# VH-VL binders against Nucleoside-triphosphatase THEP1, part 19

Target 1, 177 residues: Nucleoside-triphosphatase THEP1, of Natranaerobius thermophilus (b2a6v4)
Amino acid sequence: MTESNILLTGKPGIGKTTVIKRTVELLSCSSTGFYTREIKRGDPRVGFEIISLQTGERLPLAHTDFTTAEDRVGKYGVKAENLLGFLKEINEAMTSNKPQCLVIDEIGKMEFFTPGFHETVDKAFQSSYPLLATIMKKSHKFCDYLKNRGDTDVIEVTENNRDDLPEKLAKRIEEQL
Key: E = the ipSAE of ESMFold2; O = the ipSAE of OpenDDE; V2 = 0.75 times the mean of E and O plus 0.25 times the DockQ between their complexes.

## First folded at step 9 (VH-VL; framework fv_cixutumumab)

Design g4 (at its last look DockQ between E and O 0.83; V2 from the best seeds 0.00; counts 0 for: pae E 2.6 > 2)
Fold by OpenDDE, look of step 9:
Structure g4 (fold): chain C 177 residues (1-177), chain A 121 residues (1-121), chain B 108 residues (1-108)
Amino acid sequence: as target 1 above (177 residues)
Amino acid sequence: EVQLVQSGAEVKKPGSSVKVSCKASGGTFSNYAISWVRQAPGQGLEWMGRIIPIFGTANYAQKFQGRVTITADKSTSTAYMELSSLRSEDTAVYYCARVKYSWEGYYMDVWGKGTTVTVSS
Amino acid sequence: SSELTQDPAVSVALGQTVRITCQGDSLRNYYATWYQQKPGQAPILVIYGKNNRPSGIPDRFSGSSSGNTASLTITGAQAEDEADYYCNSRDSSGNHVVFGGGTKLTVL
């Protein structure tokens, strides 16, 4: 079975998102999905924002200033509703017959507070579209399931491979289109 | 605290349709979904479908697909379940429930009191 | 499609420990949720995720999972624990939700 799904893992700050961004730039087809960027106030990290690959729209997903948020991960309040629009984009893309690469950065704790995230992730993995995603290293039943899928390649991003990965991944994805 | 208030009991003829409402009070439709679950007399729980009000998308169990319609009105914080082509086997208590999502999956933590639907000729 | 299976009935002596097990292929990939239901009442959430207990649920209730199974354990069963217990999870596709057939717990 062809490994149509690519999962990137690695320690925080290793450059997983950078690998995804550079890979997407090398693709001849459009990419649908989002990537995550840290929000800093000076030196400390104060939150996370999600950015659409289609529109460039930026929305905060988690922040220390979200003090009244019901959903929380550590010191961050989570605004799960901000992810809904991005999930809608992915779901709509999957119903189209256009060649494209699906991108989910990341499959993490904060994203799972959003209704429909689990379902969207499952559908993406089951779709005929190539999928490029990042996932938490921590053991988790659902994440472990995704990592152990027969159609999924799990790649650990390191200092030794992160510079060469974008070209390799782009080539693999192009072959699936 | 969030409460789900359902519409009253219904008595229907075979072949007709029924629409049950579920109004959320004490909260909003934010960051959760509404699930519909029924229970025939002396039987177990049966999942019918789920809607994400903010998103507006509903999923249905295959058994009811094409015969059930789940909708939501965000302005009134009310979810609806309409079941058509009613049969005697559809006689049951119908529950709505709030579905919360987390890293460890989903859970239905708030339930309505149920709506009894009786289908008889 | 996938299903969840439970024993239809189990019994436990007062003060003893009982384990209700749910089995299904989807449980390898998804967590189970457990609900308690007494006659004439709506179901009540008792356990979800790895082992999360909602507020108001006694600490004698606990959850566990292994392979394609999930279990609800009552350590020190009380008379009021007599009820039907249902397991619940996503199906194998992840697109639908399924319930087990339910387990009737009798406290002796």
Scores: ipSAE 0.774, ipTM 0.911, lowest interface PAE 0.7, mean pLDDT 94
Fold by ESMFold2, look of step 9:
Structure g4 (fold): chain C 177 residues (1-177), chain A 121 residues (1-121), chain B 108 residues (1-108)
Amino acid sequence: as target 1 above (177 residues)
Amino acid sequence: EVQLVQSGAEVKKPGSSVKVSCKASGGTFSNYAISWVRQAPGQGLEWMGRIIPIFGTANYAQKFQGRVTITADKSTSTAYMELSSLRSEDTAVYYCARVKYSWEGYYMDVWGKGTTVTVSS
Amino acid sequence: SSELTQDPAVSVALGQTVRITCQGDSLRNYYATWYQQKPGQAPILVIYGKNNRPSGIPDRFSGSSSGNTASLTITGAQAEDEADYYCNSRDSSGNHVVFGGGTKLTVL
């Protein structure tokens, strides 16, 4: 079986997003999807924003200032609709004939509030496109299913491997294309 | 909070079409999806499909593919379900429901009161 | 034809504990959601996710799952719990939704 899905895990702040960004920079093919970046007010983290890999568009996904949001994770209110445009990009990419790598950073609690996220992730994992994603560590029925798929390589990002992973991952993805 | 108000009962002839409306009041229409679920007399619940209004596209149960069209009008916060080529077996109560998503799952937390559609000669 | 299987009927004596089950392959990968429906009314959400109870649902309702089986448990069953109960989850593809056939709960 082909391990077309690469799923990065690791401690918060270990550099998973950096690995994704550096991997994408090394690819010759298009990359479609998003990554997350924390929003800080001074030193404390106050939120998260999502950034399109293709267009650079950025929107806040979660923030302590979103006090009226229905959806919440701890102290953060979640603006779930802000992810919808990024999911549309991924779904459209999956119906194209162009070789490309799909990127989802992160498959986590905040993203699951967005309508269509679960379905987009399921479809992406079942597709023949290379997929580079990060996933929350917390036990969760769907996330455990993704981690246990036979076509998925789960890699823990550590201080010891994070600097050499981008080159290795880019080579693997290019071999699939 | 959020309420879903459905259009009134319909009596239809076989071969015709019906279009049921579902107007959301309260809350933000774009932040959730709308499912349509039907229930024939004495029978269980049957999922027909769902729309995510921001996407503008719908997902349908295979049984209804080709006969059902689900749409949404964001400006009026109204979803529609149209079922064509009606048969007597389509006699049922048709519900719309708000779909919520979280890391803990998919669930329909607000339901309309239902629209009875009767298909008879 | 249904991917989710429920027993058509279950009985419980007033004040006793009952478990309503739902079986299907997709339940290994997806949580079940449970709905209560009384005659002439729309369904009401009672349990979603692992064991989340929406506001207004009594704490005698709980949910659990193991393998391909999900369960709705009612401890200390009361007369007003007499209703039809439906489980609901995603299908094997994850893209569609399916309901179980429903279980009629009778409180004796």
Scores: ipSAE 0.515, ipTM 0.827, lowest interface PAE 2.6, mean pLDDT 89
ESMFold2 (binder alone), look of step 9: mean pLDDT 89; pTM 0.932

## First folded at step 11 (VH-VL; framework fv_cixutumumab)

Design j2 (at its last look DockQ between E and O 0.85; V2 from the best seeds 0.73)
Fold by OpenDDE, look of step 11:
Structure j2 (fold): chain C 177 residues (1-177), chain A 121 residues (1-121), chain B 108 residues (1-108)
Amino acid sequence: as target 1 above (177 residues)
Amino acid sequence: EVQLVQSGAEVKKPGSSVKVSCKASGGTFSNYAISWVRQAPGQGLEWMGGIIPIFGTANYAQKFQGRVTITADKSTSTAYMELSSLRSEDTAVYYCARVKYSWEQWYMDVWGKGTTVTVSS
Amino acid sequence: SSELTQDPAVSVALGQTVRITCQGDSLRNYYATWYQQKPGQAPILVIYGKNNRPSGIPDRFSGSSSGNTASLTITGAQAEDEADYYCNSRDSSGNHVVFGGGTKLTVL
């Protein structure tokens, strides 16, 4: 068995989250973690919510209406505390000793405001569980470190490969179980 | 302005325990961690452990594992550090610090004034 | 756990530039945070992240990083800058926090 962490990168809106969701659907094992979805008010994007793969719980992570938030990314206020429960799920899963795939969408600016995020990510990468995650494209010391790990495969999602990636990724992950 | 108010100086016997408190004044523990750092006389800073109050779990330096207990009460915005089996080498100033997280890095931006713990026979 | 190392002492003349360097494997993964400490006082945050200064810290303080090293630079050292400086980061595992041994800066 080859242990490999898989990081997806790509342009905004290219479909990284879709690739993750479809990959998860193809897996025979359970998936633990979260993915991110845009919040729209009509046409404009007004925020981002995180969704648990285990429970389906949805919470806003960033929103334009969070005007009093101390943590900000662009026009969005960040509610970092909303990610804590999801991080707990991942940490608990890593001690459960059941076959599973860990999913983190995304390793990005908004998530870094949450205490314990760095630690959780490090543990996930160091764990024996397959990890499928998205990661910010811009340079960031911690992100750059993750991308350059010897046990990590970085894949650029494009229009040319995004439709075929779920099958390929699912196969690779299954081989690690 | 957020301040960390620590409990007063302690004088302890070897083998006993000490519990230092750290209360956040003018703020909350909402999205922060609390770290405990000590400094022996004439020595450098030494990290002991930390806690994310809202998360509830503490982590410790390997050196103090099993001998230190860090807790937090969110309702009172107070963190605690208890060190047991005290030795003369534990004589130091003990600091609590607020750890703030950002998209780039975490940092300890607010420090308590320190609590002097003296261990002597 | 990985360690951070820094020179125990450095000197700088008034108005000159000095660089304090911190080295450790974990610095490949994380930014260093820098703290200033004067005798009888608690440490004060001076630099964090890539090159961020908290409010109240003079702009003569700056941070940089390269490979497994991080540096604090004081451009135009003032008498009040005489102090101990500590670098700080997580260890390589990310599970623990570590400090450098500290650097005593003397302003001549």
Scores: ipSAE 0.800, ipTM 0.916, lowest interface PAE 0.7, mean pLDDT 94
Fold by ESMFold2, look of step 11:
Structure j2 (fold): chain C 177 residues (1-177), chain A 121 residues (1-121), chain B 108 residues (1-108)
Amino acid sequence: as target 1 above (177 residues)
Amino acid sequence: EVQLVQSGAEVKKPGSSVKVSCKASGGTFSNYAISWVRQAPGQGLEWMGGIIPIFGTANYAQKFQGRVTITADKSTSTAYMELSSLRSEDTAVYYCARVKYSWEQWYMDVWGKGTTVTVSS
Amino acid sequence: SSELTQDPAVSVALGQTVRITCQGDSLRNYYATWYQQKPGQAPILVIYGKNNRPSGIPDRFSGSSSGNTASLTITGAQAEDEADYYCNSRDSSGNHVVFGGGTKLTVL
């Protein structure tokens, strides 16, 4: 119970963001941060948007239509500046004394292009606030460090556990506050 | 192509302050960070601090806390570094550098030519 | 550790391979970035991340890291490679930027 940081991992499309959203809906405390949604045009995924848990503001983070973007992951151009306001919300929350859960969905390739993201994540993991985050499976020095922290519980989301996780996670987070 | 143009050389007395400017030409100022790095004669590179212009908040090396102030003016695409209570050991070339981010690491891809600050009485 | 350690000097014969090393505790958690500096000039970026080489840097330059050590390798060293080389990363807390002390490369 010394694990204040909860990292969700798992294959794409398994429901990590759904687990995040359901967990947050069960919390009685405030939640500060963001989650991602895919953007689809019919069936195919064409991008990703980020949504603030605090304000409901949404902005595209990556999209196939961003053909002139300098930062890219595969077919997606990345508009890293669109995440900056969401990072400001998280950093401001960490300087408050308000009981809350920090939420970062996702610690992934696209987000790392944003100035200050690496630092914001590092500070969030080192803070005393409960943290609920998703993280990419790909090997990366900083991500591997986060997964190996002694105060961090890494949970792989599977079809077998995803429906039960929100209630368990919400209870754990509430007990830390 | 982004270039960083720094203000000219300065000669200062001990106890005074110096303010060095770094103007970005080309590219978008708010999409990256600016770092300040100094190099005393015959010595290595030393990070002083940096700023992400859209955040407006600077981060400082512990050695310089309380003596250095780093700011940015988005309207002019200019970053500033001010070092107070100058000592002879502050004689150095002061560089600004653009910090970019990849998914693996940040890096300083564009450097100013440097500003020589000489502190002597 | 809060600092990065480099050997102060290394020599290589023209056309031979040389490795410049950088050691520090923070390199377990963060990649190193490498800069080249010639006398009277600003540094230039040569390697960042795992082994990324920016446009304009010859492919004889490569980077690697393992544990708390990062390395810059120059294969087939040329006269123009004679310079000071600095590694750069975050300190152990992740909050600050640090440089190694630099390595002077002499091409014989």
Scores: ipSAE 0.576, ipTM 0.844, lowest interface PAE 1.9, mean pLDDT 89
ESMFold2 (binder alone), look of step 11: mean pLDDT 88; pTM 0.926

Design j3 (at its last look DockQ between E and O 0.81; V2 from the best seeds 0.00; counts 0 for: pae O 4.3 > 2)
Fold by ESMFold2, look of step 11:
Structure j3 (fold): chain C 177 residues (1-177), chain A 121 residues (1-121), chain B 108 residues (1-108)
Amino acid sequence: as target 1 above (177 residues)
Amino acid sequence: EVQLVQSGAEVKKPGSSVKVSCKASGGTFSNYAISWVRQAPGQGLEWMGGIIPIFGTANYAQKFQGRVTITADKSTSTAYMELSSLRSEDTAVYYCARVKYSWEHWYMDVWGKGTTVTVSS
Amino acid sequence: SSELTQDPAVSVALGQTVRITCQGDSLRNYYATWYQQKPGQAPILVIYGKNNRPSGIPDRFSGSSSGNTASLTITGAQAEDEADYYCNSRDSSGNHVVFGGGTKLTVL
């Protein structure tokens, strides 16, 4: 299997995280990694939190209230240290013998501020485990490399395919295991 | 405002070991990776290895694998580099550097002043 | 390692533009970071990522990359720019850090 890595792209808000979550719900194997959820204060989005697939632990990754943070994406301050434990979970999983799907949502600006993120992603793409990830659209030399890997299937999530993708992806991942 | 204060110069005999400290002040220690870089007299910069203190996992250049141990003590915000089986060729200035990450790349934005290690018989 | 190759020396006339290059296969997939080092001093960061300049670094310093090559450009070189310049990136495995051999810049 030369395409063990599945990389979802698409415009912000198109539903990439929903595709991830629904795909994972359909898997019979373990899933290790994290996904991202908006933090809202009423209607406006004020931040993002990360949620561990293994433990359910959640921590804010970025928030408008992080006004003193040195690392920023637009109006959001980034608390990069909050991702470190999630990266440790992924790295430990890659040394295990259990069948599993690695999940990284998102390979994006906020996550890249975290020490070890770049290396963890590189190792995950090189590993033999199925990988389901989302990636930012913005031009970035390392992200472009990931998208161009021969073992990576890049799928653009659209309004037309997002409802059908979870079933298709889950079947494909199960077949790899 | 982050500063890296390194331990003082050392003179060592061949076959011994040296342990250089690097104390960080300012900022959150868990937000740092610490890198060790050496420079022999008249030569270029050479990466030895690094550590992300909260992970506790060190990564070493192939050349130094088996001879170098890099550790961190989060309670004192101090990283350590220990080089064993010293040779005359290990005479160098040893730098620690804080590694920061941007969304595009990583970089060593703060450097210690260096620790001179002289290995002579 | 020699995975990143720099010319050992370049010269520039005062006020002129100079480009210092760094070549390596890994630079197709990873950005380079640039450091300046003056004799007897620790290196300082001058450029990282695509073209990011830290606070306190003059705007005459810029970076670029294309293919397997990264470049540091100094426009309107000043006497104080005379130094050694090192590029830095990942090695071919993606797991280790590597420096180029350094380029001694002489301002004439």
Scores: ipSAE 0.626, ipTM 0.852, lowest interface PAE 1.7, mean pLDDT 89
Fold by OpenDDE, look of step 11:
Structure j3 (fold): chain C 177 residues (1-177), chain A 121 residues (1-121), chain B 108 residues (1-108)
Amino acid sequence: as target 1 above (177 residues)
Amino acid sequence: EVQLVQSGAEVKKPGSSVKVSCKASGGTFSNYAISWVRQAPGQGLEWMGGIIPIFGTANYAQKFQGRVTITADKSTSTAYMELSSLRSEDTAVYYCARVKYSWEHWYMDVWGKGTTVTVSS
Amino acid sequence: SSELTQDPAVSVALGQTVRITCQGDSLRNYYATWYQQKPGQAPILVIYGKNNRPSGIPDRFSGSSSGNTASLTITGAQAEDEADYYCNSRDSSGNHVVFGGGTKLTVL
């Protein structure tokens, strides 16, 4: 029974979130955390929303319409406060002693604006719960630190493996429960 | 413009406690953390601890663990630092600072003017 | 907890370039933040992240990092740059914050 954190990385649009969602669906235990979905206005992507795996709550994290936002990533204004509730859910889950898989999609630029995000991520990695997360591919000291942890498996999602990953990841996570 | 307004200078006896306040003016604590940093005369900056008001849980430097208590009142946008069992070595200027997070780092971008605490018998 | 170390004092001639370096194990995992402090004043943020300057900080200030070190560079030092400079980072655990001992910069 080897405990490991699983980090998925890859190019944008490769299907990391899809792998996360499908993996979660295969698990016998509950999943706590969030995943990110694009917001589209017609065809163009105009933002990103975060969805809770346990409650289904949806909140926008970044959007082109957030023009007055101080925090920005590219053309998107970021509402960092909208992530706070999701972090709270993860923190509460970690103290519940309930068998579960923790999910964080994504460990990236937009999420870094929220106070407590880094701490929550650290706690998740240090917890006894299996962790499945996506992480930005570009170099970043905190991200690099996470990727280089001895208890962390970094998997590059590609067209060649993305269809088979959910079954493999689910099996690994189940073995940790 | 966001400013941090700290309480006034304190003169304390050894063994007593001091509680310093830090109020945000022109802003809120909703998206930020608050750190407390002190500086003894002629010495460097020393981090004491911090709090994320929305979570309500503080973390402390090991040196001050058990002797310092950091709290925050979101409704008044005020943070507090209480230091007990005061010693002469606790004589210093105590700063509060707003901690912002970015995709790159954490940083303290707004500082209070400091509160002078003098501990003398 | 981990520590950050920096030279206690450096000097630079007016108009010249100076680099202040900070070293510590935590810098392998976290970026350094730099603060400027003048006598009788609160510290002022000058550099954070890879190389970010807050509004109001002159562009002669820049930051860099390599391995377990971080550096603040002043290109074209001005008289008003004479001050104490502190590096700052999270410790190796990520749960605490640490400061370097500070560097006193003298502009000659």
Scores: ipSAE 0.026, ipTM 0.682, lowest interface PAE 4.3, mean pLDDT 91
ESMFold2 (binder alone), look of step 11: mean pLDDT 89; pTM 0.930

Design j4 (at its last look DockQ between E and O 0.90; V2 from the best seeds 0.74)
Fold by ESMFold2, look of step 11:
Structure j4 (fold): chain C 177 residues (1-177), chain A 121 residues (1-121), chain B 108 residues (1-108)
Amino acid sequence: as target 1 above (177 residues)
Amino acid sequence: EVQLVQSGAEVKKPGSSVKVSCKASGGTFSNYAISWVRQAPGQGLEWMGGIIPIFGTANYAQKFQGRVTITADKSTSTAYMELSSLRSEDTAVYYCARVKYSWESWYMDVWGKGTTVTVSS
Amino acid sequence: SSELTQDPAVSVALGQTVRITCQGDSLRNYYATWYQQKPGQAPILVIYGKNNRPSGIPDRFSGSSSGNTASLTITGAQAEDEADYYCNSRDSSGNHVVFGGGTKLTVL
């Protein structure tokens, strides 16, 4: 038994979400979870949305228009409620016994405002399911714990490897199933 | 400003059940959880379990698994804790608390005033 | 073990600095949260995360953590700080909440 959890790191904009999406497209097994996408109005970024891998459902997670939101990251107000249904999908998958890959993009500041996120992530890392996730670079006690787990492979996404990673990761995940 | 208003004190017989309510006043059930914490006379704080009302899933301390049921009604912004098969050692003050989340941590920032439950024959 | 251990009592002279400690294996992975409780009252939040202080809590209260130990520090202790203090965190599973046994602070 070895590194069933794959954590992608890297500078903002390097393509971590693209690696996630391309890897999932190559998998023959089901994928459960979500990825994030920026919301643009012309060409400034005005927010972030979360997209379910199973249903395609989209909800804004953070936006500059959320001016009255209590939870904030920089100029973005955070609607933590909007992630709850996505966490429910992940928790239900972990009880299903179906072959699948869990996907969490991103383990980051905005997501941590959501009740149950921390617990869902911890449970997913402890599970026997293949897990493909991205994680913020900022120092954080729980994030540092995840990065240092013996069953976790931390891979920095770079310009040199991002195009080759999807095929390598998909093969590795398939071999676990 | 959110306040948690709990139901009044109760006196119960051993073997019965008690159901304590916790109503959120001045806010809605969003982006937080409700925890239940009890404190027996002269003792420390003991977490019983919690619920994320809009998520609907409850989580229970191992000690209380099988005896406690925690629910929420979003339409009335009220959470409930029901403890069954009461014993004299269940005599305690029962608190509900709002659990908020930040990017670093989670915390109980608003507490109800507590509900005294006395179990005696 | 998910147990959080606190000394049952600590004393401090008025105006002096005191540390209240909380030890547990889970504190390597999770921040502690600190609550103050006075007799007959519900607890109140004093510190969460690394060192976040809610509105209304004096700046003489601060938090820190290292390894498996979290600390609540009160600099310039006042008579009104006399209370019970509880640390709180997750257990080893990450899914359950656990409190330390509490520390009674006496201000002399």
Scores: ipSAE 0.593, ipTM 0.850, lowest interface PAE 1.8, mean pLDDT 90
Fold by OpenDDE, look of step 11:
Parts: structure tokens; sequence; C-alpha cells
Structure j4 (fold): chain C 177 residues (1-177), chain A 121 residues (1-121), chain B 108 residues (1-108)
């Protein structure tokens, strides 16, 4: 019996989000959650947006233009309220009794500013649904806890495995449905 | 400066209900939660429940499940805590607190002054 | 749900260092938050996260954690530090909030 929860780690830009997107495309069931994409103004990265897997809705989560934002990660202001709707989607899905895969990209610094994020993540891990998520590398008590859960498989995404991971992960997730 | 202004002291009979309000002054509920914490005379702090006003859903301590209702009005930046089937043991100071979230943790950084609820025959 | 435990009372001499410890299974998963409460007053946040002090809290207050424990340390205790101190965290499920029983600190 494989672990029910899968956490992807890796260096920035290694393609963790790509692995998630491709895995989701291979699944026979629906996927509920969100993934994160960089916002660029020309060449430089100026922020991050979150995209719903269900609806395709896109909202900025962090941006250099959010200069008045109280919450900040580096040069980015964080608009935490923009994540609330996405968390609501995940919470509703967990009570739907529909076969599905939960997706959270990413469990990271910017997301923790949103009320309900911790609760949603905990519920996702504790749910009977397969969970596919990315998680920050930096030490953090809650993140470390998630990585060390007995029902969680932590996979480091590298150049050597990223092309084969989607099919492997899809197969594992399908077996859990 | 954000302050939480609570409603005044209440004196109630056993079996009745009490509803305490908590209004945010000088701020909004935009990215925060509101928690309700009570303290009986000479006792410690006890978490009752909380709500994320923007989200709209409340969670409760198991001890008070089914007996407490927490709501929020975003338009007035006011949270409410209603406790029913009051008992003498419910005599306490009831606090509301703003819960702020960060990448490290969450914390109650702003507290109301408390509302004294006395339950007596 | 899980619980947090504290010693009910501790004492410290003026100018000395004291550590108040909180223990609970949920502390393996979550950081503790510390609150100070004086008689007739609402609690005041003193430490949160790994070791963060809100504005207005003296730097003699610090926080630490190890395993299933969290500690509040006052380095160079002052007379005004005499108060009740409560640790706080989420329970093991993450869906509820719990307080320790509180520690009464006496400054001698």
Amino acid sequence: as target 1 above (177 residues)
Amino acid sequence: EVQLVQSGAEVKKPGSSVKVSCKASGGTFSNYAISWVRQAPGQGLEWMGGIIPIFGTANYAQKFQGRVTITADKSTSTAYMELSSLRSEDTAVYYCARVKYSWESWYMDVWGKGTTVTVSS
Amino acid sequence: SSELTQDPAVSVALGQTVRITCQGDSLRNYYATWYQQKPGQAPILVIYGKNNRPSGIPDRFSGSSSGNTASLTITGAQAEDEADYYCNSRDSSGNHVVFGGGTKLTVL
C-alpha cells in the first residue's frame, strides 16, 4: 500500500508545477485545487498567480506592484484574500463524495498568510482523497510535520526524474481512487 | 490603531441565551480571523471557537459544539458569539481576539476588553 | 483533542532568567504562541512563531521549541513581568485552538 499523500520538493524552476499539471492531465478523475505560475513583465519575474484546476480562474497572489500590502515575502506584496476562494473549492470538494485528486501548489510562505490555509492543508492530508502537493524546502515546523507524516511520500524532483514522474504519480493516484 | 470593542456586561438566567458582539474599530476583517476565548473567575483561558469573516465558516471547540454560534458581519466589521442553554458554569469574561496569520504561525495580536457574563438564578 | 500543559507557578529573582515551558503533542506540528495576562486585564501577545516579538514587547522575552515542548524565556526579569503566562497552539487535528493551563510567574 502506497502513501496516500505525495509531496513534491525541488529547487526553484526544476519543474514541480509542470509535473503536477502533467500528472493531473493523465488522471481519469477530476482534480480539485490550484497551481502557481510566475508572472513576468517582459523578462523579470514580478509576481505569482494562482490558477484553479476546476474553473481556470486566475488571480494574483503576490506581486511587486502590491506596494501597500501588509504581508510581504521578499520584494512581493501578498494579497492573501485572493487564495480564499481556492481554499473554499478544496473544502467543498472534500465533502462532495466524488472521486478526485486534491492538488495544492504550493504549501509555501505566501500561502500561509491566508486564513484557513493551515486548516485546509490539514484536512486535505487527513482526507480519504489522494493529495498531490508541492512544499517549500525551508525548515518550518508545520511543513516539517507534513513531510514526516507516515502516510506521506516526499519526492525530490530533479532533471533525471521529472519526465517520468507524471506517469508514475498518475498510476499511484489511480490506485488510491 | 485597530481595536476590538465588545458589548456590555450581561446578567442571564440559567437556560437562557446570550449574544456578545465584537466590533473592529480602525480596521477591517479582510485577512483575519476572530476567535472567542472565555475565562471563568480564577481560571485559565479557554478557546470557544473562531470564524474567518471573509470565508464565512466558523469552527468550534468540541466542548461547546451545538451550544455556541459564531457569526460575522463583514459590512459592519462585527463578530458575534451566541451561547445558549446557559449554566452557572458559563459565568466568565468573554474575549474576542483578532487572529493574524503569517508564514510562520498565527497569533491573537488584538484583544477586546472582555464582556462579563453572569449566569445566576 | 490534544492538550497543552504548563507548570501552575514559577518564581524568579529580580534580574534573573526564567523559562516557562509548555508541553503537548500538537507542539510537534505547530508553533506555540505566548500570552501575558495581568489581573483585571485582557491577555497580551508576547511571543509567536519561531521567535517573534510583536511591537512593544521587550527584547528580554524570547521563544524556543524542542520536540513536543515550547518555552518562553525572560532574560533579566523585571518586576512588571509578574503575571500569568499562557501558551497556545492548534490541536493535533489543526482544526481547534488550545490553551495551556497557565503559569503564574512571581518576581521576587
Scores: ipSAE 0.784, ipTM 0.913, lowest interface PAE 0.7, mean pLDDT 94
ESMFold2 (binder alone), look of step 11: mean pLDDT 89; pTM 0.929

